# Ledger of designs, part 311: VH-VL binders against q8ixk2r445to577

Target 1, 133 residues: q8ixk2r445to577
Amino acid sequence: FFGMLQNKGLTDYCFDYNPPDENQIVGHQVILYLCHGMGQNQFFEYTSQKEIRYNTHQPEGCIAVEAGMDTLIMHLCEETAPENQKFILQEDGSLFHEQSKKCVQAARKESSDSFVPLLRDCTNSDHQKWFFK
Key: E = the ipSAE of ESMFold2; O = the ipSAE of OpenDDE; V2 = 0.75 times the mean of E and O plus 0.25 times the DockQ between their complexes.

## First folded at step 16 (VH-VL)

Design a28 (framework fv_cosibelimab)
Fold by ESMFold2-Fast, scan of step 16:
Structure a28 (fold): chain C 133 residues (1-133), chain A 121 residues (1-121), chain B 112 residues (1-112)
Amino acid sequence: as target 1 above (133 residues)
Amino acid sequence: EVQLVQSGAEVKKPGSSVKVSCKASGGTFSRWAISWVRQAPGQGLEWMGVIIPYFGTANYAQKFQGRVTITADESTSTAYMELSSLRSEDTAVYYCAKSRYYGRSGAFDVWGQGTLVTVSS
Amino acid sequence: NFMLTQPHSVSESPGKTVTISCTRSSGSIAYHYVQWYQQRPGSAPTTVIYEDNQRPSGVPDRFSGSIDSSSNSASLTISGLKTEDEADYYCQSYDHSNKHWVFGGGTKLTVL
């Protein structure tokens, strides 16, 4: 699947990635932002290697979670996906990060008005359900 | 070094159309969002519309819907803005501008030099 | 759909500090990044501040940006004012309901 990766619970928000330098796409946190439908920085692909790929810009980026962390960070894609870049998109819409055994949840960032995807214990919450639009 | 180079000044009669070009160099054209912004003499900046070549997606300001068409030719790295049914009020400098992203982060980091379009009878 | 309101003009003498405001009429100023552009006579605009408070390479640190959620406004502050700063300044932000960008009306800065 490919398209805008939208949250079922936080209904107007999509995965979004806007690094400061388009030639250095690595190392920044993936955010959630209001869905705009234009593609670009909100266009992601779920691959057969279980990657969530940001391939609208070159070089291609793949979402990863570092050991012990709960934030989703952009890394460069590899020919063989490393375990920290693998997410299982389940039929109920859950995004399960196999290496950590946690699910991706839409969450408010501290006291700010911004939202981010974070790893949390898996629940049946709509905030942990995602779909491509 | 990224540059946007626009076509030269035009003088048009009311009721005609104009098509302004914006040629990109120094980067990957399809990665960008290319906006068109106009400025009437002594007035402020007015956003007209955008195209994202890689996706073929475009959006227009409500005021220009039905009169403006923005297109892109990836083989020549050129964006175009065509404005029809010209009126004297359309006399303005028309700019193309590049942004990296759409929506949240909309900084126009490179601008064309501008194209003066004069509409007079 | 909304307006970004700027003062028509501001003036100040060289070496002083000037602040230009940009007030959003509806929706939170803090939800969407604000950019600031400088336009000298006869020239295309150039970016002096992006994403609320970031400076492009080559823009001196005399230029700074800030957001005040309580007044729903963004501000461009120029310290150590120089005659070459004389220009029109425009703020810009995003309108999600129409999915497009909006410019403020512009502020003419006179340095004398």
Scores: ipSAE 0.636, ipTM 0.872, lowest interface PAE 1.6, mean pLDDT 90
Fold by OpenDDE, second read of step 17:
Order: structure tokens, then sequence, then C-alpha cells
Structure a28 (fold): chain C 133 residues (1-133), chain A 121 residues (1-121), chain B 112 residues (1-112)
């Protein structure tokens, strides 16, 4: 699966990554932004290694969850996907993070009008449903 | 330093077509989106369209849909804008501008020097 | 679709502060970044503000951007006005529905 990773509940919002330095793409948080269909910062791939890859850059970036965090941070992809980079995109649209045992949920950023994907306890909320478009 | 260098001024007859080039240097062309913006004499900026070479994705302003074609050649780091069925109202300075590939703002951080296209009978 | 409305012109003396507004006709200003471009006479535009309030390198901190959700508008503020600031200023934002970039009509800033 590849393309825009769009949320069902938060209509028309997609995974979005915009590092301050285009030559240094790791270490920053993945956010949500209105789907624009242009690619670029909204192009992701779900791989056979259960990675969510940001593959518009070499070396490629993979979404990771750092210890004690509930945010999605970009790391470099590795030959063998580390545990903190493994996700299961379920048939029902839920995006499950294996290591934390939590689901990715579209949420409002605290004290902001912006949105971010956060790890939360898994529910049946449409805000935890994702699909590639 | 990233630079965009455009082709020279054009003088065209009504009904003809013009193709303007925009060559990029000093960076990675595949990392960018290239937009075309024009400015008629004494008027404001008008967005025409954009191409993302890496994806082959192009979008056009509705005003120019069917009359403008934006292409890119990654091997030469060059973007092109072709405007057909020219009319006097198309007389303007045409700019190419790049935006960050990873950016979501759409900010045009580098601009070409502009290409004057004059349409007159 | 939407429009961005700017004042046609503003003027002020050197050393003073000016503010240029940019009002979005539809859609929330809070959900779409606004950029500001400076265009001096006979030159191509240059970016002075991106993503609402960020300054590119080389742009002095006299330039600042802000967003007002209540009025659905963005503002470019120039403090300590200098003669070299005399230019046309354009705001810009994105229409995700039509996949269009939209410019304001531009504001001519005259330094008296």
Amino acid sequence: as target 1 above (133 residues)
Amino acid sequence: EVQLVQSGAEVKKPGSSVKVSCKASGGTFSRWAISWVRQAPGQGLEWMGVIIPYFGTANYAQKFQGRVTITADESTSTAYMELSSLRSEDTAVYYCAKSRYYGRSGAFDVWGQGTLVTVSS
Amino acid sequence: NFMLTQPHSVSESPGKTVTISCTRSSGSIAYHYVQWYQQRPGSAPTTVIYEDNQRPSGVPDRFSGSIDSSSNSASLTISGLKTEDEADYYCQSYDHSNKHWVFGGGTKLTVL
C-alpha cells in the first residue's frame, strides 16, 4: 500500500511530514494536514516489513515510536525493521503499533488548531481508521 | 545555492503557442515542486500550475485548464510551461518557482528571473 | 474556492511599523499556511514569511507574520521600516479542494 495515508474520522486529513531541513529528515514529528493529493510530504508506503516508509528521500525514513512517547517520529529505515517501527494496518483500517500495543489515532494537538497522529488505546473510533488513497 | 534560470523573452502572435523553460541548479531537482506564476503588466501574481517531477504529478489552475501544459525533465533538471492559443491578455512575465518537496506550506523559496512573453498581432 | 483580500496600498515613515492584512474569504485560515512575498520594482518575488510566521534565512526579524482566526486573516508586520522595504507584498495560501495556490491581490508599501 502506498500514497496518501488518510484518516476516516478526521475527514480529508492525511499523514504529513515536513522536516525543517530537507537534507536531514529524521527526528521530527509526523503530523496531520489536509490531503492535497500532490505527493511530497504526504507520500507514504506500508511495506512487507510492517514499516510506514517516507520514501521520497534516500536514505528512506520510517515512522518510529520512541520509548515513553505517544508521537510518531521519523527515523531512518533499517535493513531489518526495528520493533519500534512495526505497525499492522488491519483490514478494518486500524493502524496498530506492535511494540506499544496501541493504535494510531488522529488527535488535536494540545493548545493548537493543528492535528497529529498519536498512540492511544485501541477503540472502534473512526479517528483510528486509516486508508491509503 | 539553488538557482532557477529561465529561457529568454518571447514575442508571439495570437493563436500561437509558447514554451518557457526553467533550469534548476545547485540542488536536487527531484526534491522539489515547480510552480509557474505569471504577472501581467502592472498586475498581481497569478498561479498557473505546478508539477512534481518525482511523482509526475501536475495540477493546473482552472483558468488555464486545457490550455497550459507543465512538464519536467529530471535528467536535465528542467521544467517547462507551454501555453497555447495565446491572446493579448497572456502578455506577462512568467516565473517558475520551487517549493520544498517535504514542505506542506507551498512556499516558493526560490524564483526564476522571469520570462517576458509578449503577444501581439 | 476562495480569495485572499489585501489592502491596495499602505504607507508609513521610516522607523515606524506597518501591518498588511490578508483575509481569506472561505475556509479556515488556521488550517492552511499563509506565505508572504516581497517584490521590489523590476524584480522577481522573494519569500519573507512562510508557514504563517517563519522567516527564511536572510530575512530580518523586522518582518513577522501572524494569524487571526477570529477574522480569518493573516498579517504581515514590518517594524523599523526602512526605505528598502518599499515594495509590493503578496500573501499566498492553498486551496486543497481545487488543488490551487491562491495569491492575494498585493499591497503596495510606500515608505514616505
Scores: ipSAE 0.018, ipTM 0.705, lowest interface PAE 4.4, mean pLDDT 91

Design a29 (framework fv_cosibelimab)
Fold by OpenDDE, second read of step 17:
Structure a29 (fold): chain C 133 residues (1-133), chain A 121 residues (1-121), chain B 112 residues (1-112)
Amino acid sequence: as target 1 above (133 residues)
Amino acid sequence: EVQLVQSGAEVKKPGSSVKVSCKASGGTFSRWAISWVRQAPGQGLEWMGVIIPYFGTANYAQKFQGRVTITADESTSTAYMELSSLRSEDTAVYYCAKSRYYGRSGAFDLWGQGTLVTVSS
Amino acid sequence: NFMLTQPHSVSESPGKTVTISCTRSSGSIAYHYVQWYQQRPGSAPTTVIYEDNQRPSGVPDRFSGSIDSSSNSASLTISGLKTEDEADYYCQSYDHSNKHWVFGGGTKLTVL
C-alpha cells in the first residue's frame, strides 16, 4: 500500500511529514494535515516488513516510536526493520504498533489547532481507522 | 548557490504559444515542486500551476485549465510552462518558483529571475 | 475557494513600525499557513516569512509574521523601518480544495 495515509474519523486529514531541513529528514514528528494529493510530504508506503516508509528520498525514512513516547517520529529505515518501526495495518483500518500494543489515533495536538497521530489504547473509533488513497 | 534560471524574453502574436523554461542550478531538483506565477504590468502575482517532477503530479489554476501545460525534465533539472492561444492579456512577467518537497506550507523559497512575455499584433 | 485581502498601500517613516494585514475570506487562518513575499521594484519576489512566522535565513528579525484567528487574518510586521524595505508585499496561502496557491492583492509599502 502506498500514497496518502488518510484518517477515516478526522475527515480529509492525512499523514504529513515536514522536517525543518529538507536535507535532514529524520528526528522530527509526523503530523496530520489536510490531504492535498500532491505527494511530497504526504506520500507514505506500508511495506512487507510492516514499516511505514516516507518513500520520497534516499536514504528512506521510516516511522518509529521512541521509548516512552506516544508520538510518531521519523527514523532511517534499516535493512531489518527494528521493533519500534513495526506496524500492522489491519483489515478494519486500524493501525497497530506492535511494540507498544497501541493503535495510532488522529488527535488534536495539545494547546494547538493542529492534529497529530498519537499512540492510544485501541478502540473502535474512526479516528483510529486509516486507509491509503 | 542554488538558483532558478529562466529562458529569455519572448514576443508573440495573438493565438500563438509560448514555452518558458526554468532550469535549476545546484540543489536537488527532484526534491522540489515547481510553480509558475505570472505578473501582468502593474498588477499582482497570479499562480498558474505547479508540477512535482518526482511524482509527475501537476495542478493548474482553473483560469488556465486547458490552455497551460507544465512539464519537467529531471535529467536536465528543468521545468517548462507552455501557454497556448495567447492573447494581449497574457502579457506579463512569468516566474518559476520552487517549494520544499517535504513542506506543507506551499511556501516558495526560491524564485527565478522572471521571463517577460509580450503578446502583441 | 477563498481570497486573501490586503490593503492597497501603507506608508511610514524610517525607524517606525508598520503592519500589513492579510484577511482570509473563508476557511480558518489557523489551519492554513500563510507566507509573505517582498518584491522590490524591477525585481523578482523573495520570501520574507513562511509558515506564518518563520524567517528564511538572511531575512532580518525586523520582519515578523503573526496570525489572528479572531479576525481570520495574518499580519506582516516590519519594525525599524528602512528605506530598503520599500516594496510590494504579498501574502499567500494554499487552497486544499482546489489545489491552488492563492495570493493576496499585494500591498505597496512606501517609506516616507
Scores: ipSAE 0.106, ipTM 0.754, lowest interface PAE 3.4, mean pLDDT 92
Fold by ESMFold2-Fast, scan of step 16:
Structure a29 (fold): chain C 133 residues (1-133), chain A 121 residues (1-121), chain B 112 residues (1-112)
Amino acid sequence: as target 1 above (133 residues)
Amino acid sequence: EVQLVQSGAEVKKPGSSVKVSCKASGGTFSRWAISWVRQAPGQGLEWMGVIIPYFGTANYAQKFQGRVTITADESTSTAYMELSSLRSEDTAVYYCAKSRYYGRSGAFDLWGQGTLVTVSS
Amino acid sequence: NFMLTQPHSVSESPGKTVTISCTRSSGSIAYHYVQWYQQRPGSAPTTVIYEDNQRPSGVPDRFSGSIDSSSNSASLTISGLKTEDEADYYCQSYDHSNKHWVFGGGTKLTVL
């Protein structure tokens, strides 16, 4: 599956990756922004290894969550996906992060009007439900 | 280092069409968002449309919908803007411009030199 | 469908500070980044400010950008004004409803 990864609850928002330098894609936080339908910085691939891969810019990035953190950060993809880069897209649309046992939720960024995906305890909220468009 | 080089000036008659090219020298052309912006003599900048070559996606300003077509050839790193049914009001300098991202962080960080298109009878 | 409104022209003496405003007619100016472009006669525009307040490499620190949510406006400020700053200045932001870029009408800056 691939495409724009859109939130069910925050209906006009998609995963978006816009690092300050298009040639240095590692280490920045994944955000949510209004879905534009053009692909590119909102285009992600869900792989058979349970990765959420960003390959619009090189080198290819894989979304990860570092131990003890709740933010989604872009890391380099590895030949064998490490546990912190594995997300299970469940039938109900939940995106379950295996290593932390938490779910990805659309949330407002601290002290701002912007939105980001964050790890939260799993609930039945539409803000934790995602689909590729 | 990287640059956008546009085709030369054109003189066209009303009712004809014009096709302007924009060739990228270096860089990752296919992954960019390439916009076309025009400027009539003594007037401001007017956005016409965009293409993202790798994804084959394009959007156009409502004013130009049905008259403008933006295409790209990834093998030659060249974007094209074709404007049909030309009128004297279409006399302008046409620019191509690159942005890294579409939407939120879409600053035009590289511009072509411009192509003057004159429409007169 | 919104407009970005700029003053048609501004004038100031060398060494002084000038501010050019860019007011959004609908929707919040703060929800979408604002860019500023400088265009000298006979030349293509160049970026002087991107993402509200960032300067590209090579742009003097005399140039700065800011956002004022209360007036729904962005501002470009040029301090220590020099004759080489004479140019047209354009703001730009994003229209999500149409998935378009929108430019302001432009401001002609005259020094002296």
Scores: ipSAE 0.744, ipTM 0.898, lowest interface PAE 0.9, mean pLDDT 91

Design a3 (framework fv_cosibelimab)
Fold by ESMFold2-Fast, scan of step 16:
Structure a3 (fold): chain C 133 residues (1-133), chain A 121 residues (1-121), chain B 112 residues (1-112)
Amino acid sequence: as target 1 above (133 residues)
Amino acid sequence: EVQLVQSGAEVKKPGSSVKVSCKASGGTFSRWAISWVRQAPGQGLEWMGVIIPYFGTANYAQKFQGRVTITADESTSTAYMELSSLRSEDTAVYYCAKSRYYGRTGAFDYWGQGTLVTVSS
Amino acid sequence: NFMLTQPHSVSESPGKTVTISCTRSSGSIAYHYVQWYQQRPGSAPTTVIYEDNQRPSGVPDRFSGSIDSSSNSASLTISGLKTEDEADYYCQSYDHSNKHWVFGGGTKLTVL
């Protein structure tokens, strides 16, 4: 699967990555923003190794969550995906982060009109359902 | 260092077409968003459209839809803007500009020097 | 479609502070980043502020940007005005409805 990774509950919002320097793509939080359909900063690939890859810039980035954290951040992709970079895209559209045993949920950033994907306890909420467009 | 170099000035008759080029260097051209912005004499900046070369995606301001075509040649790192059915009010300096991302953010961090297109009857 | 409205001109004496506003007619100014461009006579525009309040390398700290959600506007503030600040200033933001970038009408800053 590849394309714009859109949320079922927070309609018209897609995974979006826009780090401050296109030559230093690691270490910043993945956000949610209105889907534009142009690819680029909203283009992601779900791999057979259960990675969510950002390949608009080189080297490629892979979404990760550090132990004890709930935010999705961009890390450098490795030849063998570490456990913190593995997400199981389930048949119902849930993105299950196996290392933490939590699901990716579309959520409002605190005290802001902005939205971000965060790890939360798994529920049957449409805000935890994702699909490639 | 990123640099955008545009083609030279053009003088055109009403009803004709013009194609302006913008050659990029100093970075990953194919992955950028390249916009075209014009400025009529004594007037403000007006966004015309954008292309993201690698994805082959382009979008145009409603005012120019059907008259403007933006293309890119990744092998030469060159973007093009073609404007057809020229009118005297199309007389303007045309700029190409690079942005890192499309959508929510979009600072034009590098601009071409501009190309003057004069349309006269 | 929305518009970004700027005053046509502002003027102030050297050493003083000036503020240029950019008001969004529809949609939240705070949700979409605002950039500011400076254009001196005979030159292409250059960025003085990006992502609401960030300065590119080489832009003096006399330039600052801010967002006011209550008036749905962005502002560019230039302190310690110098004659070389005389230029046209443009704000720019994103229009999701058309998936476009939009420029404000521009403000001519005169320093005398």
Scores: ipSAE 0.699, ipTM 0.888, lowest interface PAE 1.1, mean pLDDT 91
Fold by OpenDDE, second read of step 17:
Structure a3 (fold): chain C 133 residues (1-133), chain A 121 residues (1-121), chain B 112 residues (1-112)
Amino acid sequence: as target 1 above (133 residues)
Amino acid sequence: EVQLVQSGAEVKKPGSSVKVSCKASGGTFSRWAISWVRQAPGQGLEWMGVIIPYFGTANYAQKFQGRVTITADESTSTAYMELSSLRSEDTAVYYCAKSRYYGRTGAFDYWGQGTLVTVSS
Amino acid sequence: NFMLTQPHSVSESPGKTVTISCTRSSGSIAYHYVQWYQQRPGSAPTTVIYEDNQRPSGVPDRFSGSIDSSSNSASLTISGLKTEDEADYYCQSYDHSNKHWVFGGGTKLTVL
């Protein structure tokens, strides 16, 4: 699967990554932004290694969850996907992070009008449903 | 340092076509979106269209749909804008502008020097 | 579709502070980044503000950007006005629905 990773509950919002330096793509948080359908910062791929890869040139970035965190941070992809970069996109649309045993949920950033994907306990909420478009 | 260098001024007759080039350097062309923006004499900036070279996909303002074609050559890091069926109202300075991420912020961070296209009968 | 409305012109004396507004006709200004471009006579535009309030390298801190959700507008503020600031200024945003870039009509700043 590839393209925009769009949330069902938070209508018209997609995974979005915009690092300050396009040549240094790691270390920043993945956010949610209005879907624009033009690729680039909103183009992601779900791979056979259960990675969520960011659309970039080599080296490619993969979404990771750092220890003790509930945010999605961009790391470099590795030859063998590390445990903290493994996700399961279920048929019901849930996006499950294997290591943390939590689901990715669209959430409002505290004290902000912006939105971010956060790890939360798995529910049947549409805010935890995702699909590629 | 990123630079956008455009082709030289053009003088065209009504009904003809013009093709302006924008050569990029100093960065990763395939990561960019290249937009074309024009400015008629004494008027404001008007967005015409955009291309993402990596995907080869272009989008155009409705006003120019069917009359403008934007292309890109990744091997030469060059974007092109072709405007057909020229009319006097198309007389303007045409700029190329780059953005890093298409549609995320919409910010142009570098501009070409502009190309004057004069349409005269 | 939306429009960005700017005043046609503003003027102020050197050393003073001037503010240029940019009002969005529809959609929330808080959810869509606004950029500002400076264009001196006979020159290409240059970016002075991006993402509402960020300054590119080389742009002096006299230039600042802000947004006001209550009025659905963005503002470019230039403090310590200098003669070299005399230019046309354009606000800009992106229309996600139509996938279009939208410019304001531009504001001519005259330094008295």
Scores: ipSAE 0.264, ipTM 0.794, lowest interface PAE 2.1, mean pLDDT 92

Design a30 (framework fv_cosibelimab; at its last look DockQ between E and O 0.60; V2 from the best seeds 0.00; counts 0 for: pae O 4.6 > 2)
Fold by OpenDDE, second read of step 17:
Structure a30 (fold): chain C 133 residues (1-133), chain A 121 residues (1-121), chain B 112 residues (1-112)
Amino acid sequence: as target 1 above (133 residues)
Amino acid sequence: EVQLVQSGAEVKKPGSSVKVSCKASGGTFSRWAISWVRQAPGQGLEWMGVIIPYFGTANYAQKFQGRVTITADESTSTAYMELSSLRSEDTAVYYCAKSRYYGRSNAFDYWGQGTLVTVSS
Amino acid sequence: NFMLTQPHSVSESPGKTVTISCTRSSGSIAYHYVQWYQQRPGSAPTTVIYEDNQRPSGVPDRFSGSIDSSSNSASLTISGLKTEDEADYYCQSYDHSNKHWVFGGGTKLTVL
C-alpha cells in the first residue's frame, strides 16, 4: 500500500512530514494536514516489513516510536526493521504499533488548531482508522 | 547555495506559445516543488502552477487551466512552463520559485531572476 | 476560495516602526502558514518571513511576523525603518480548497 495515508474520522487529513531541512529528514514529528494528493510530504508506503516509509528520496525514512513517547518520529529505515518501527495496518483500518500495543489516533495538538497522529489505547473510533488513497 | 536561472526574454505574437525554462543548482532538485509566478507590469504576484519533479505531479491555477503546462526534467534539474494561446494580457515577468514542500510548509525560499514575456502584434 | 487583503500603501519615516496587515477572507489564519515577500523595484521577490514568524538567514531582526486569530489576519512589522526597506510587500498562504497558493494584493511601503 502506498500514497496518502488518510484518516477516516478526521476527514480529509493525511499523514504529513515537513522536516526543516529537506536534506536531513530524520528526528522530527509526523503531523496531520489537509490532503493534497501531490505526493512528496504526504507520500508514504506500508511495506512487507511492517514499516511506514516516507518515500521521497534516499536515504528513506521510516516512522518510529521512541521509548516513552506517544508521537511518531521519523528515523532512518534499516535493512531489518527495528521493533519500534513495526506497525500493523489491520483490515478494519486500525493502525497498530506492535511494540507499544497502542493504536495510532488522529488528535488535536494541545493548545492549537493543528493535528497530529498519537499513540492511544485501541478503540473503535474512526479517528483510529486509516486508509491509503 | 541554491540558484534558479531562467531563460531569456521572449517576444511573442498573439495566439502563439512560449516555453520558459528554470534551471536549478546547489541542492536536491528531486526533493523540491517548483512553482511559476507571474507579474504583469505594475501589478501584483500571481501564482500559475506547481510541479513536484520527483513525482511528476502538477497543479495549476484555475485561471490558466488548459492553457499552461508545467514540466520538469530531473536529469538536468530544469523546470519548464509553457503558456499557449498567448494574448496581450499575458505580457509579464514570469518567475520560477522553489519551495521545500507542498501544502503547509510552502514558502518560496528561492526565486529565479524572472523572464520577461512580451505579447504584441 | 479565499483572498488575502493588504493595504495598498503605507508610509513612515526612517527609524520608525511600520506594520502591514494581511487579512484572510476565509479559513483559519492560525492553521495555514503565512509568508511575506519583499520586492524592491526592478528585482525579483525575496522571502523575509516564512511560517508566520520565522526569518530566513540574512533577514534582519527588524522584520517580524505575527498572526491574530481574532481578526483572522497576519502582520508584518518593520522596526527601525531604513531607506532600503522601501519596497512592495506581499503576503502569501495556501488555499486548501483549491490546493493553490494565494498572494495578497501587495503593499507599497514608502520611506519618507
Scores: ipSAE 0.840, ipTM 0.939, lowest interface PAE 0.7, mean pLDDT 95
Fold by ESMFold2-Fast, scan of step 16:
Structure a30 (fold): chain C 133 residues (1-133), chain A 121 residues (1-121), chain B 112 residues (1-112)
Amino acid sequence: as target 1 above (133 residues)
Amino acid sequence: EVQLVQSGAEVKKPGSSVKVSCKASGGTFSRWAISWVRQAPGQGLEWMGVIIPYFGTANYAQKFQGRVTITADESTSTAYMELSSLRSEDTAVYYCAKSRYYGRSNAFDYWGQGTLVTVSS
Amino acid sequence: NFMLTQPHSVSESPGKTVTISCTRSSGSIAYHYVQWYQQRPGSAPTTVIYEDNQRPSGVPDRFSGSIDSSSNSASLTISGLKTEDEADYYCQSYDHSNKHWVFGGGTKLTVL
């Protein structure tokens, strides 16, 4: 699966990655932004290793969640995906983060008009349902 | 360093077409978003359209839909803007501009030097 | 399609502060980043503010940007005005419905 990763509940929003330097993509938070349909910064691949990979800019990155955190951060991909980079995309659209046993949810960043994907306890909410366009 | 170098000035007759080039260097051209912006003498900036070469995706301002075509050649790191059915009001300086990301973070961080297109009989 | 409205011209004396507004005619200005470009005669535009309030390397800290949701406007503020600041200034934002960018009409800044 590849394409724009859109949220079912936050209807017009997609995974988006826009770090300050396009040539140094590691270490910044993945955000949600209005889906534009042009690919590029909203283009992600779901791999057979259960990675969510960003390869539009160099170096190629893989989304990870650090222990004890709930934000999705871009890390370097590894030859064997570590547990913190593994997400199970389920038939109902849930993105289950294996290491934490939590689900990715579209959420408002506190005290701002920005939206971000965050780990939350798994529910049936449409804000936890994702699909590739 | 990133540079955008455009083709030279052109004088065209009404009803003809013009194709302006924008050659990129110093970065990963295919992954950028390249916009075209024009400016008539003494007037403001007007966005015409954009292409993201690697994805083959393009979008155009409604005013130019059907008259403008933006293309890119990844092998030469060159973007093109072709404007057809030229009228005198198309006389303008045409700029190409790079942005890193489409949508939220779409700052035009590098601009070409501009190409003057004069449409006269 | 929306319009971004700027004053046609502003003027102020050297050393003073000037503010240029950019008002969005429909839809919220707050959801979409606003950029500001400076254009001197005979030159291509250059970025002085991006993503509402960020300054590119080399742009003096006299330049600042802000958003006011209540007036649906963005503002460019230039303090300690210098004669070299004399230029045309353009705001720019994103039209998500049409997936394209919109420029303001431009403001000519005169420093006298």
Scores: ipSAE 0.683, ipTM 0.881, lowest interface PAE 1.2, mean pLDDT 91
Fold by ESMFold2, look of step 18:
Structure a30 (fold): chain C 133 residues (1-133), chain A 121 residues (1-121), chain B 112 residues (1-112)
Amino acid sequence: as target 1 above (133 residues)
Amino acid sequence: EVQLVQSGAEVKKPGSSVKVSCKASGGTFSRWAISWVRQAPGQGLEWMGVIIPYFGTANYAQKFQGRVTITADESTSTAYMELSSLRSEDTAVYYCAKSRYYGRSNAFDYWGQGTLVTVSS
Amino acid sequence: NFMLTQPHSVSESPGKTVTISCTRSSGSIAYHYVQWYQQRPGSAPTTVIYEDNQRPSGVPDRFSGSIDSSSNSASLTISGLKTEDEADYYCQSYDHSNKHWVFGGGTKLTVL
């Protein structure tokens, strides 16, 4: 799959990557922002290795969750996907992080009016449902 | 170093078209957001539209829809803006500019030198 | 669509401080980053503030940006004014309804 990774419950919001330096993509948090449909910083690929890839930069970025964290952070992709970079996009739209056994949920960032994807206990909430467009 | 170099000044008749080029260097052109911004004599900046070459996406300001076409040639790292059905009011300096990201954080960090297009009335 | 309204002109003496306002007509100014550009006559614009209050490398720290949510406005503040600061200044922000970038009308700064 390629395109905008949209949230079902938080309508019109997409995965968005906005690192402070466009040439240094590692170590920053993925956010949610209003879907613009232009590609670039909202364009992601879901691969056969269960990666969520950011191909707008070379070398490519892959979304990861670091040990003990609930935030989705950009790492460099590797030839074989590390376990912390594996997500299962299920038929019901849930986005399951294999290593942590948790689901990706749209959440409000504390002390702001912005939104981010976070790992949470899996539920049937539409805020845990995702699709490519 | 990112650099944007535009084609030279043009003088046009009403009803004709103009195509301005913007050659990019110093980065990964295909993944950039390249906008066109114009400025009539003594007036402010006016955004016209954008292209992101790799994704094949373009968007135009409502005022220019139907008259403007923005394209890109990845093999030459060159963006183009074509404005048709020219009027005297289209006399302006036309700039190309690279933004950082589309959407929330969309500063124009690099600008071309500008291309004066004069439309005689 | 929204508008970004700036004063047409401002003046101040060298060494003093000037503030240029930029008021957003609809939607919250705090939700979409504001940029500021400086333009000298006959030249392309250059960025002096991005993302509300950040300076690009090479821009002196006497340039600063701020956001006031209560007035729905952004401000560019230039302290220690120098004659070289005489220029036109534009604010800019994002219009999600149209996926466009919108400029303010511009402010001519005169350093007397």
Scores: ipSAE 0.418, ipTM 0.797, lowest interface PAE 2.9, mean pLDDT 89
ESMFold2 (binder alone), look of step 18: mean pLDDT 91; pTM 0.931
OpenDDE, look of step 18: ipSAE 0.024; ipTM 0.706

